# Designs tried in a protein design chat: VHH binders against Uncharacterized protein F13C5.5. Part 2

Target 1, 168 residues: Uncharacterized protein F13C5.5, of Caenorhabditis elegans (o76565)
Amino acid sequence: EICPMDKHAICNTGHLSCTCSVSQEDEAPVPEISCNALIARDLETGNFPVVSVEFDLNNSAEALEEFPEDAFRDKISSSLRVDEEDVIVLRTSCVGTDDTLTIQFVILKKDTNSSALPFAIEDLIDAESIATRMKAMGHLSQIANLDVDTIEYTEELVDLEFEPSNLE
Key: E = the ipSAE of ESMFold2; O = the ipSAE of OpenDDE; V2 = 0.75 times the mean of E and O plus 0.25 times the DockQ between their complexes.

## First folded at step 1 (VHH)

Design c6 (framework vhh_h_nbbcii10_fgla; at its last look DockQ between E and O 0.01; V2 from the best seeds 0.00; counts 0 for: pae E 9.4 > 2, unsure alone 62.7 < 65, placed apart)
Fold by ESMFold2, look of step 2:
Structure c6 (fold): chain B 168 residues (1-168), chain A 127 residues (1-127)
Amino acid sequence: as target 1 above (168 residues)
Amino acid sequence: QVQLVESGGGLVQPGGSLRLSCAASGFTFDYRSSYALGWFRQAPGQGLEAVAAISWSGGSTYYADSVKGRFTISRDNSKNTLYLQMNSLRAEDTAVYYCAADSRLYTGYRPEEYDYWGQGTLVTVSS
């Protein structure tokens, strides 16, 4: 599939797309991978604390054509009582399987300037606290009409897909 | 109705210690009803000042620079109670101390971000 933001994201092959919702200043002649530019990762490890949500796609009779990012943000923001624009999706990945979808996201603290990139850990709500809250919420067994398999705190980001391929 | 009630204030000598308690009723200290608890204070003739805040999980804390190393915020979810342990008290710590709760995820230091407030408990640090 083809990402809606060709210059700012790298898409996996297959049925799903990814996006970076926060714009970056113009870059030339070749754009840098913008999703990596959103966050100030640890200089030694490349790690960054995120909430990782895995969806199980096995129960659908119909293939998922595109990740419903707006519905995801809406569900997360309403459930956690934060502003929708503060929910930042960093990774959307189907790596190594057609049965699962992995979404990694962070939430900005209130009054963080969403244009002041890159975001540091201090700009973000504690990801472990977010994951703990989400696990305690029974109504998050489904998000954006997708079945949730796991919700985890992690510091290991899924790599950006560097080799997108078109499918017919 | 949601209610916060402070206790534990009083007169204490400089260098002394005091522990404030804030009992909550009408909501439970859990992850879905409130995302931040805090202590604020107001000295005579001054505005409200953030003292300390703690997330519902207890994994994130904030302290004003003026109290770091002397005050400790903590919570007991089984008793719906927030605490502030105040050590090495100074005359400038004299104030009415308020317990506050924010029902949103955000942990802020601004008083306007907090939805629920206690009535306050007076702490006087004096010889």
Scores: ipSAE 0.011, ipTM 0.285, lowest interface PAE 9.4, mean pLDDT 70
Fold by OpenDDE, look of step 2:
Structure c6 (fold): chain B 168 residues (1-168), chain A 127 residues (1-127)
Amino acid sequence: as target 1 above (168 residues)
Amino acid sequence: QVQLVESGGGLVQPGGSLRLSCAASGFTFDYRSSYALGWFRQAPGQGLEAVAAISWSGGSTYYADSVKGRFTISRDNSKNTLYLQMNSLRAEDTAVYYCAADSRLYTGYRPEEYDYWGQGTLVTVSS
């Protein structure tokens, strides 16, 4: 099961590889590079504009043990006609539940140097525009074989640390 | 409203020990906020120099060559406090010591890498 996450999650690849989720259940050391390092967040609030996708894991994620990031990035890439390597995942989170998964990501502009960290807002495609476009795409009801519940623009990043799920 | 407040400075004899503390507010040391933390110092008539740094997870540390083996940086997430244990102090360690936090989660020697700074605490090593 994807949720709850009992291990730290690493997102992205190469030099952009970073910790996008921290699990209290994981006794292993937390990887040193947090995905917060990839972006220039607001210094006061910690906010940063992202696209947030919430998945309903019920009936769609039974066979999955972890978030299928590659398939996710591929779907985003093909749908929005952007390079897959420009899709940067910043968060994977099971926010207090076992049946929902939240993914927060941004997309680099084509002319952005992917090595020039941290990325500023000007280095990214407008997240609100992306969310709007995605919502207008009827074929994005399922991404990476996961049922999409909501797509939204938000400036609020979820915590890296997972909240424990509330079991009924 | 991030704030860093240093304490623990004072007068100490050469060879002595001192423990500095940095109480942080406005953010937490845990995995939710994820700040890298560091100690800097400025001796009289000299520039600001890095002393020690610790990563957001605490898994990595580095020290200036001049303090390696003598100083230890650590953090207590439960107390939201950064520490600098200074042993075998030398006269050349005399300086104002500053606590700093980096929201970009990098540990480095460049002061511009750190976003927030404390007011500093004076450490005087003298016989």
Scores: ipSAE 0.060, ipTM 0.516, lowest interface PAE 3.9, mean pLDDT 89
Fold by ESMFold2-Fast, scan of step 1:
Structure c6 (fold): chain B 168 residues (1-168), chain A 127 residues (1-127)
Amino acid sequence: as target 1 above (168 residues)
Amino acid sequence: QVQLVESGGGLVQPGGSLRLSCAASGFTFDYRSSYALGWFRQAPGQGLEAVAAISWSGGSTYYADSVKGRFTISRDNSKNTLYLQMNSLRAEDTAVYYCAADSRLYTGYRPEEYDYWGQGTLVTVSS
């Protein structure tokens, strides 16, 4: 019989009895945050250490159209007590899966020109100090309404294909 | 609450060496107090100037141009101690040396940005 366009007939296999229901493809699934929707910018290749934050998107109930970079930088800068303009997001990537978002960022020393890419190592706050402090802060288990899975740093180089190892 | 106590100052001849230590109490050099630490000095008749600064991990350092190649800043987080190794000392290095802590991650050269200060230790370079 006639079901509304948003529904289809579901029939009992025993006797023919049908009800109008939303199909599974038409059901409102829990919103899935796609990593492809959360890009902020591409990594600039450089010879400097970087802090990597991996976010777990599997349990998100909210849809996002873009990475909340301003909220991320605000949370990082307020938590670490550095200037927001010195927090530079270099890359957002989904290498390996669509349910894991990796953010790579650096923090500039005060009075460093943020347009001077690639940055010299001497112009950066060391990534080890940044990552260590972030790991110690319980309130950084969530940043910009995204669940934090891992925080780590590289010692040597930032590479366009880089993916940080997961810390257990 | 946070206290910084300098030691190791004294009289030394030009060309000599001296090592300053700064012992911190009221906070640990652990992850909760990953403070940047610095050495500042004040020579007679001059203002307070930065000498060197170091991040919590030791991965980032700052040196004033007047001491580059002669002084080395280091820290031992397990001992809550900051060090300044001073080599090739000159008469113009004569000053009261202060240990300071910045509760932010910045390693900097501006005294007004540091939150905690020691009382200073006198270094005199004279024949």
Scores: ipSAE 0.208, ipTM 0.597, lowest interface PAE 3.5, mean pLDDT 75
ESMFold2 (binder alone), look of step 2: mean pLDDT 78; pTM 0.803

Design c7 (framework vhh_3k1k_2)
Fold by ESMFold2-Fast, scan of step 1:
Structure c7 (fold): chain B 168 residues (1-168), chain A 121 residues (1-121)
Amino acid sequence: as target 1 above (168 residues)
Amino acid sequence: QVQLVESGGALVQPGGSLRLSCAASGFTFSYYAMRWYRQAPGKEREWVAGISSTGGYTSYEDSVKGRFTISRDDARNTVYLQMNSLKPEDTAVYYCATRGLYDWSRGYDYWGQGTQVTVSS
């Protein structure tokens, strides 16, 4: 997975994973923002709904060297009272020119034995319920020192690839 | 053969640092999340740190947050645990583990002997 040399990183939906950093014109590239996505397998239907959080980076975009993914997951897991390992960030869109960062994620139910992919829809906490609860929380106007602009539930499903298990 | 081999354990003074390594073989390493666990004599094995399959996010047990860092190098099929500001209570055998390789819905499992970390004067 290659990161663009321009000021923003884009995660391709055709890729199962993406880790990117934004490079400056200097020969020693300095990451401005990191873009991370998880490897995912197709469900039997191939898709599922997600929660999208958009951050306004105007106050910190130039100071942001890496996406604060640990702080994001910690805030989500503590606020919603779920296991940090069950908060799955599927995609981040890193922005260099328009100061917007978008995070798409899902949450696995605590009592599932689906600790790995593929995810069954019934093993995910309902994305609409997550988005609704998050919108109602006053303390989620800021996550990891980033200003939250929007929280949305998408009815559109994420298109994921399937990778078969490899047994010797 | 599928296996995980831990290394890097040693005797260190309180306040010291160590980096543990776990070399993976026999499966497609980059598809699997990895964890570190530890077990002190007479105690149950406890989770220490975790890293996603892409390395994009990490998780830590509360007592090690800020002191330990988990990372991975998929080109080398290796996961690392950098341990700083070590305390006597960190003394344990450390194991690396991955999600169920043959039962994908199973939790984490380990395949190695572990590596002994002892923190004392």
Scores: ipSAE 0.000, ipTM 0.114, lowest interface PAE 17.1, mean pLDDT 66

Design c8 (framework vhh_enristomig)
Fold by ESMFold2-Fast, scan of step 1:
Structure c8 (fold): chain B 168 residues (1-168), chain A 118 residues (1-118)
Amino acid sequence: as target 1 above (168 residues)
Amino acid sequence: EVQLLESGGGEVQPGGSLRLSCAASGSIFSIYAISWYRQAPGKQREWVSTITSGGSTNYAESVKGRFTISRDNAKNTLYLQMSSLRAEDTAVYYCAAEKYPYGRWDYWGQGTLVTVKP
């Protein structure tokens, strides 16, 4: 889709659909960031530690239309020498701020059957160890072309707000 | 991008068989898991079966031994072979695709109705 001269295209990358809007002469288009939570459907069975990464969006080199979760998982897996399929992103949130994006994730141990919930803590690589190692790696100051502000672990339950009947 | 469309539903007698299909627009090669769910009138949506990208399968206890899930990545299609059908299997059946395990349901179909009638 090509917009008229007086309009900017605003696109949802996941859908490849664009809407034309009146051009902003003095300002760049506002980045559209994925605020969809990636949540396990049955977390009430227990609590487990996660790694939280906070990205500083104020100095982003490129406009963001969606969080690049595949690039994130690829970077984590290559840096920590784990299989990409074992990197499980549980939450992506930009709610409440314009300049911070928070990602919560866990890493399954190599021999874990990833087809079963709930996650047993013994099937997860220790989140504190992951956070400590990542902080020591200078090249992880940027992940998926985004500036990393903080990396820490938490033992808080991942937020679950899932209503299956509403996802038709 | 993937869009899902179910087919193969219909009316069948107890003890009968049906094969459901879920056709995906786009490649399912990079999708971690694809599942069948069902929703009977007045009830919550229930998980029925899952098949992973590696071919591992899991089934709800109520359908073990009666249902078989399979996928054809070359055809971008998911199947559910149902046998020994019972009245309690009457429901709208949905397919759902997960990019990541147990997280956000990235794609849902619109459903196909299965009615088991004596």
Scores: ipSAE 0.000, ipTM 0.116, lowest interface PAE 14.7, mean pLDDT 68

Design c9 (framework vhh_lunsekimig_d3)
Fold by ESMFold2-Fast, scan of step 1:
Structure c9 (fold): chain B 168 residues (1-168), chain A 119 residues (1-119)
Amino acid sequence: as target 1 above (168 residues)
Amino acid sequence: EVQLVESGGGVVQPGGSLRLSCAASGFTFSDYYLYWYRQAAGIERELIASITRGGSTNYVDSVKGRFTISRDNSENTMYLQMNSLRAEDTGLYYCARHIYSTGWRPDYWGQGTLVTVSS
């Protein structure tokens, strides 16, 4: 688990954030406690290649109080020499993983206009190239103080139907 | 309906302090990640500070130790406390939001507030 022994991970499906709470009842209600949703609003409908990083939480020296997304993006930004704002975390799997945390992300090409939302595949840096580069970099054995177990690329289906908010 | 309104900008001497405010309306403030961006003349907008829903903060190196971002969910307001201001801090300061994370491009921006550090 990504949380201290006395806390439960609460993740917002479609929001890609996880926090650690003493009690689920003591926290603001969340409609879903899973981080596994792919958020369609930032990517157009279609198949997208993404980079998947699996972390081994069994060797974590510190219990996570919340997912360190900003530290993760900062490490990716500095290691690959891309702007931090162009690193988009699409999915965090942190509920029911026991000892594994999976992060899926994409990187926007430099100078991609925010007016291009939703982003198309041509707005993204090639995920296979990112994964290959990261595997060649020995200093990426730890990201955000978490031990990296695997890095690979996968294709994910993005569908507007997965957007949790109903627009009226 | 969704509005972000910045205030607190002005002219200040080098070494001085300013506190910027971003007042939000038209949405559930506590559900959003919030940013402060800065744009100097002839330079692209730069993300200088961010704050998550849970209150975790991040800063660009040039402002670490000098600027402090905070949020008050009861008042639907985000703040930027700027200390030890330098001439290079001059620019338009924008607040922005996104529902998912601070790394995602903002979906709404404020109008900007001008900070001028005279030297």
Scores: ipSAE 0.000, ipTM 0.164, lowest interface PAE 12.7, mean pLDDT 68

Design e1 (framework vhh_3k1k_2)
Fold by ESMFold2-Fast, scan of step 1:
Structure e1 (fold): chain B 168 residues (1-168), chain A 123 residues (1-123)
Amino acid sequence: as target 1 above (168 residues)
Amino acid sequence: QVQLVESGGALVQPGGSLRLSCAASGFTFSSYAMRWYRQAPGKEREWVAGISSSGGSTSYEDSVKGRFTISRDDARNTVYLQMNSLKPEDTAVYYCARVKYTYRSGSYEFDYWGQGTQVTVSS
C-alpha cells in the first residue's frame, strides 16, 4: 500500500498518479500527459544488474499515459528468442525530463517460474550479455514504436513504489 | 492463510540498537521478496528496506543506509531488520510486507498482517 492505513488511494487512469485522501469522494489528480507523471513500478527492491533502455520521446506522436509493456515484452522476447513472460519490466522512470523515458528490465532463465513469484539474481540471464546482444541488433533502434537512444547494463537501487490495486 | 507478524519493537535511547522480526506463515516464504516499511505519527508510510527471495540483494532508503541491515532466515520463515545508531527520527510503527506481482492481472498484492511493531527512540 502506498497510503497510510486510514486513508484511501485515489488514482487517475492507469494508476499513473495517486493521492491519499481521508475521503473517497475526493477527486483523482488531473491526468498528466507527460513522461514526468509516470509512476515507477518495482517488482524487487534489490541492488543488482539490470538492462536499461533509454527512449527518446522527442519523436513520439503522443505523450505517454502508460508504458506499452506488452508490446515491449513482445519485441524483446522475439528478438532474443526467450519467452515473453520471462521479460520482466522492473522500473519506468521519467525523473527530471519529459523527453527521455528509462526502462529497467531483466530476463528470467527458462527454468524459473516468473508467475507471481519474485526472482533471485541467480535466476536471471546476465544483464551485460543481454545489453551487448541488443546493441548488435539494428532492428532494436525502435521498440514498441518508441525510438531507442541507449541500451546499457547498470547497477542501481530500484525505486520502491507499490501500485494500488482494486481502485477505479 | 497468509500471515505476517512483526515483533521486537521497544523504547530505546538515541544511539541504541534493536532487532525487529517478522514471522511469516501460510505461503512458501523462500519464494518471496520481503520489505520493511515504517509510519511515524502524522506522516505517510515510507519504505525502509528490501531483500530479494534468495537474500542475495538488499536495498535501503538513504536515511537508514549504514545503520540498518535487512536479513532473512528461510529455515525459520523470518525476515529481520537490525537497527543500529537509532535516532529520534526513527520513531515509528514498523511493518513487514510480502512482495507479490501477478503478471496475468498486472497488479501488485500487498499484505499487512497484525498491528506492526512500535519503535520509540527517546531520552
Scores: ipSAE 0.000, ipTM 0.110, lowest interface PAE 15.9, mean pLDDT 67

Design e10 (framework vhh_7z1x_3)
Fold by ESMFold2-Fast, scan of step 1:
Structure e10 (fold): chain B 168 residues (1-168), chain A 124 residues (1-124)
Amino acid sequence: as target 1 above (168 residues)
Amino acid sequence: QVQLVETGGGLVQPGGSLRLSCTASGFTFSRYAMNWVRQAPGKGLEWLSGISSSGSTTSYADSVKGRFTISRDNAKNTLYLQMNSLQPDDTAVYFCARGTTYRVKYSSSGYDYWGQGTQVTVSS
């Protein structure tokens, strides 16, 4: 599915995109890896627990040329009292909607070893607890100047073959 | 076109201070960890300091810990190194280097682009 061309620029890419990249400490530089390679999916279902945030773009005052990932991570880390570097955005997608941008992310536990890729479920802060806490926070009606429509725990990732990229 | 340009080097007396700057262009600066490395005459590269993409995490080599401070301004696409209590052994060409990830590294590996370098000379 290709995002409509009359939508915000971020949704006009026509593909699923990921803006994260993780490299192992003390290793030679490695090529940027697919966000699918960062996570260990359940072998039977293919599912992985994430927090899904759906943004309403219909009334956005800002033109979106790229997803403001750093502002998003800053807001999430400050609100939940976690390190910004542990907020990992896995998916950005507008597939199947006209006015909705979906962001799927996870939060690593503080002492998670980044060289133990792919991340297993036990390396993550419980996604259901994160979603529940976030839904209780009135100040999360906006994140990174975007209107938040829904925040949910899901085990279903938007599953399209893709490579990490910057949306610019 | 990725470009990193270091400025702020020069001649300074022992015990003095300098502030180095590295201006980045051609990529989204705020998404990458950045590093300072140096090379003394006739020596190999020495990693000095790293800073995460957000600036929340910093790391330092033991040789500069307590004397040097790394910082960044993502709005200006600029990396800084504040150098205090400079010693003759700090004489080197100083390079900024882009990390391959948003996380800070604690080693000299994991860079994909380098600046041209700026000379720092500490002498009486």
Scores: ipSAE 0.000, ipTM 0.120, lowest interface PAE 15.2, mean pLDDT 70

Design e11 (framework vhh_5c3l_4)
Fold by ESMFold2-Fast, scan of step 1:
Structure e11 (fold): chain B 168 residues (1-168), chain A 123 residues (1-123)
Amino acid sequence: as target 1 above (168 residues)
Amino acid sequence: QVQLQESGGGLVQPGGSLRLSCAASGFTFSSYAMSWVRQAPGKGLEVVSDISGSGGSTTYADSVKGRFTISRDNAKNTLYLQMNSLKPEDTAVYYCAKGWRYTVTSKGYYDYRGPGTQVTVSS
């Protein structure tokens, strides 16, 4: 599931973008959380370090219809002085929370732009260094008009074999 | 060794049609999304269209929606772009590009592109 227990996923079939809504019998569902889920049929699972950014959605006046991935990548690439094409968002998730959106991403070294998934660790800029640099940058307390709650380095297995909730 | 070779470009009058082809080799063609990317004289690269590995999902730039159709034949390892109602603004070198993985996204990513084929729309 891509949504907390009491919410239902509504997915944009064109862009793999999902929003979580509370169902009310007498009212139209109110979107509270937006999730972009990577639909990774035929993607191989990876086991490499990633940077995780958690956003606090409590300050959003309206739920996002989709995650602003382009604005996120633009902000990361300009702040870290890397090429935007090397900023790869691997997963977005609001599962298990009512107010937090989690983004997992990696940055490719410029000389490895021809490498396909799964990425070799040596083809990635060190995730711990990325997280450390980002935490030192005060202006990254907000990214893509979203409030940043935490930025962490994790050596988690990245499971890219994900399918959206079945909503007929 | 990834190889992509475009063909089908040429000179055409405004309002005319062209069909571009891209022959792919050196990778499992059906496992990757594919894109058509173009570069007009003196301008940057523009992602025109992309298609998922299965062909089940496609996207188009606003400048070509309703006029261009992307398709693929996985049995022949070939990508196509059908270009209708061509405009002078469509004049560019058109590149076939191999995506990073199976899926299409609103942001086109590719790790390899072919040498390109010239399309000129002029009277």
Scores: ipSAE 0.000, ipTM 0.108, lowest interface PAE 15.5, mean pLDDT 69

Design e12 (framework vhh_h_nbbcii10_fgla)
Fold by ESMFold2-Fast, scan of step 1:
Structure e12 (fold): chain B 168 residues (1-168), chain A 128 residues (1-128)
Amino acid sequence: as target 1 above (168 residues)
Amino acid sequence: QVQLVESGGGLVQPGGSLRLSCAASGFTFSRYSSYALGWFRQAPGQGLEAVAAIYSSGGSTYYADSVKGRFTISRDNSKNTLYLQMNSLRAEDTAVYYCAAKPRYTYKTYSESEYDYWGQGTLVTVSS
């Protein structure tokens, strides 16, 4: 995004989003390891609800070079009893440190023939229902060797970056 | 159920120090359930202004230019408590101080409206 003249853009390597900050002194880029080395995706999909999964990377033995999307989709599809091809990852991003990776995804209804973006909300399984079901599952505390910290529903694909200068 | 309670306010002379505390109940301070914790203030006849914030991500902090170098924000997750150490206080620091919690970032524009939980405020008066 475009920052006002008195603010500076801070972007993570590989990240598709940037945040605007007044101060540069205490706002370092995400460290080289863990989140900063991961593939970033950001798809303009329109306004529809998504499921957000936050992974705690503090317990990871090694930094990831890329997000294990196929293993993630396989785990989600088997746990929720949906087809793997219907699990669509829309965004992968970091939260200003090397300790959090956020994945936002949707699930297409079984009989949907469209893979074109933007998806119609009618073609998606209700994201709030998905998040509620996942939260109830103890075996989803870990996905693809990554520790799951939170699973939440959001009403639209949102900016995952926090801007410290906007705490007014 | 969710409450933030401020304490430590009072009357202090210019150049003095105070430490404000904010105790949380009904939720736990953690990196992923309290993304940002902050202090706001409202001086007589003015609107709310951000004073300081501490983020769950790595302990990064924000300070308003007017307090930078004088105030220090800190958090103790094990005690569910947020602190503001205020040094070299000035008459201009006289205000009601509020603590606030922002569990997650969900919007592109961040302001006081993004904070979901607020304390009732504690008065700080700097006067001789």
Scores: ipSAE 0.000, ipTM 0.107, lowest interface PAE 17.3, mean pLDDT 67

Design e2 (framework vhh_enristomig)
Fold by ESMFold2-Fast, scan of step 1:
Structure e2 (fold): chain B 168 residues (1-168), chain A 122 residues (1-122)
Amino acid sequence: as target 1 above (168 residues)
Amino acid sequence: EVQLLESGGGEVQPGGSLRLSCAASGFTFSRYAISWYRQAPGKQREWVSTITSGGSTNYAESVKGRFTISRDNAKNTLYLQMSSLRAEDTAVYYCAKTYRVTYSGGTYFDYWGQGTLVTVKP
């Protein structure tokens, strides 16, 4: 089935909230991009490094109704010592029935030199460094009922363009 | 630029076997989950199998026990070994690096190959 437009997917064995079997032909009509409205208020256009993190959900104790985005953002901001407002989750997805949860996010503040942050900009946006810190968080037991077996990562650049029509 | 190129399709008799390949470029292959999908004439695309970056595999019920997905990270290549083929397996098979939006919006990272045709004829 096509994923609900207004809900996060949680992929647990026996309790899959979304089964996505889409082709380019079946993609949703050009939707309002949730994060685009936020970016539009601050930035006209930009190329942003997108970090993808893949969680291999082990045998979870229970299924969640939705992805705990605020808790996830809190842990990322705590781990990297950045402001929570600068951590923007773009997408969450399930991969079939494989109990794999993929989260894509960006960190909008690129320049760490003007702040007291302990990281260089390269450390901040490097997917490997982020993945290493996420692994160092250990079990994400304090983030709902997620049992994390493996944390994988990747690095992509995506154009997020300002759409003035999305402003209120 | 993300590119996916499938190969290995052809005609086979029921009960036969084929091995499909997908050559990937333009991204760090070893760090992504990659899937196989198929589309029969006049129908929507159907998910077939996924292999995660960590090597975990999953299969649609219709192919479980008959198909095996695997990857070779050194060659940036994904494979689908198909056995005990049936007439209903006839379709164009696609390799996909697909992320689906589950909150407000469509798919933003949806990279598909050109497809390779598999025909199972008696």
Scores: ipSAE 0.000, ipTM 0.136, lowest interface PAE 14.5, mean pLDDT 56

Design e3 (framework vhh_lunsekimig_d3)
Fold by ESMFold2-Fast, scan of step 1:
Structure e3 (fold): chain B 168 residues (1-168), chain A 121 residues (1-121)
Amino acid sequence: as target 1 above (168 residues)
Amino acid sequence: EVQLVESGGGVVQPGGSLRLSCAASGFTFRSYALYWYRQAAGIERELIASITRGGSTNYVDSVKGRFTISRDNSENTMYLQMNSLRAEDTGLYYCARTYKYTPSGYTYDYWGQGTLVTVSS
């Protein structure tokens, strides 16, 4: 072999000149956009319960430049029959090695005064109830063209850790 | 979370055979190229075999004709069939999946824990 194991000889017509390059057919297909590129928000924690949705970005067919927050809020609000403005995305973050996107959000009760963070718990729809209802809905296996892996209730906003490469 | 678990290592006499397995979870197995590396005591880890998502294989010269890499997408498992083993093949064998690019420029290698192959007379 002219080329290292991870490279292939690319030759022109007649094989008179060749260069070694990394071929996508010999490489793992990667998501066109990583989880880190989709991190959009990180708000004050407030120590209140939130709904957590994890998306699987492994080998995503979608070329997303940013998290589709409006499409997410539209899907949540229409499915749960709440106003879109009451769906508040608090944090978008990655877990592990950049292939899982976590969205943490709350839903305000109708006609509450939302002018101040942190929100009062009594102004929020119970996060456990929201997560339970969402898990029962078959049409929420995909939200905003992203595959939903898990939906859970958490006691508070959580910072997620990243695993850097060995050369970091 | 991405996990790779190797098995099948053991002690074998020169000229013998072993089949290694790499069980994968936490990602869409069929969509990724996969790799076997080995590491002997005091020697840097070496890529010995690769298999693309389409089934194309490549081998380092020292194992070509003796080792065969394969994959079973229905079982999320990659294999390394090792024939005509030599004392020089002794070492820890690792399977790997490489996440080669992110917008942040990182390269992530996911590795298993390794399985020990000992070729002794």
Scores: ipSAE 0.000, ipTM 0.076, lowest interface PAE 21.7, mean pLDDT 69

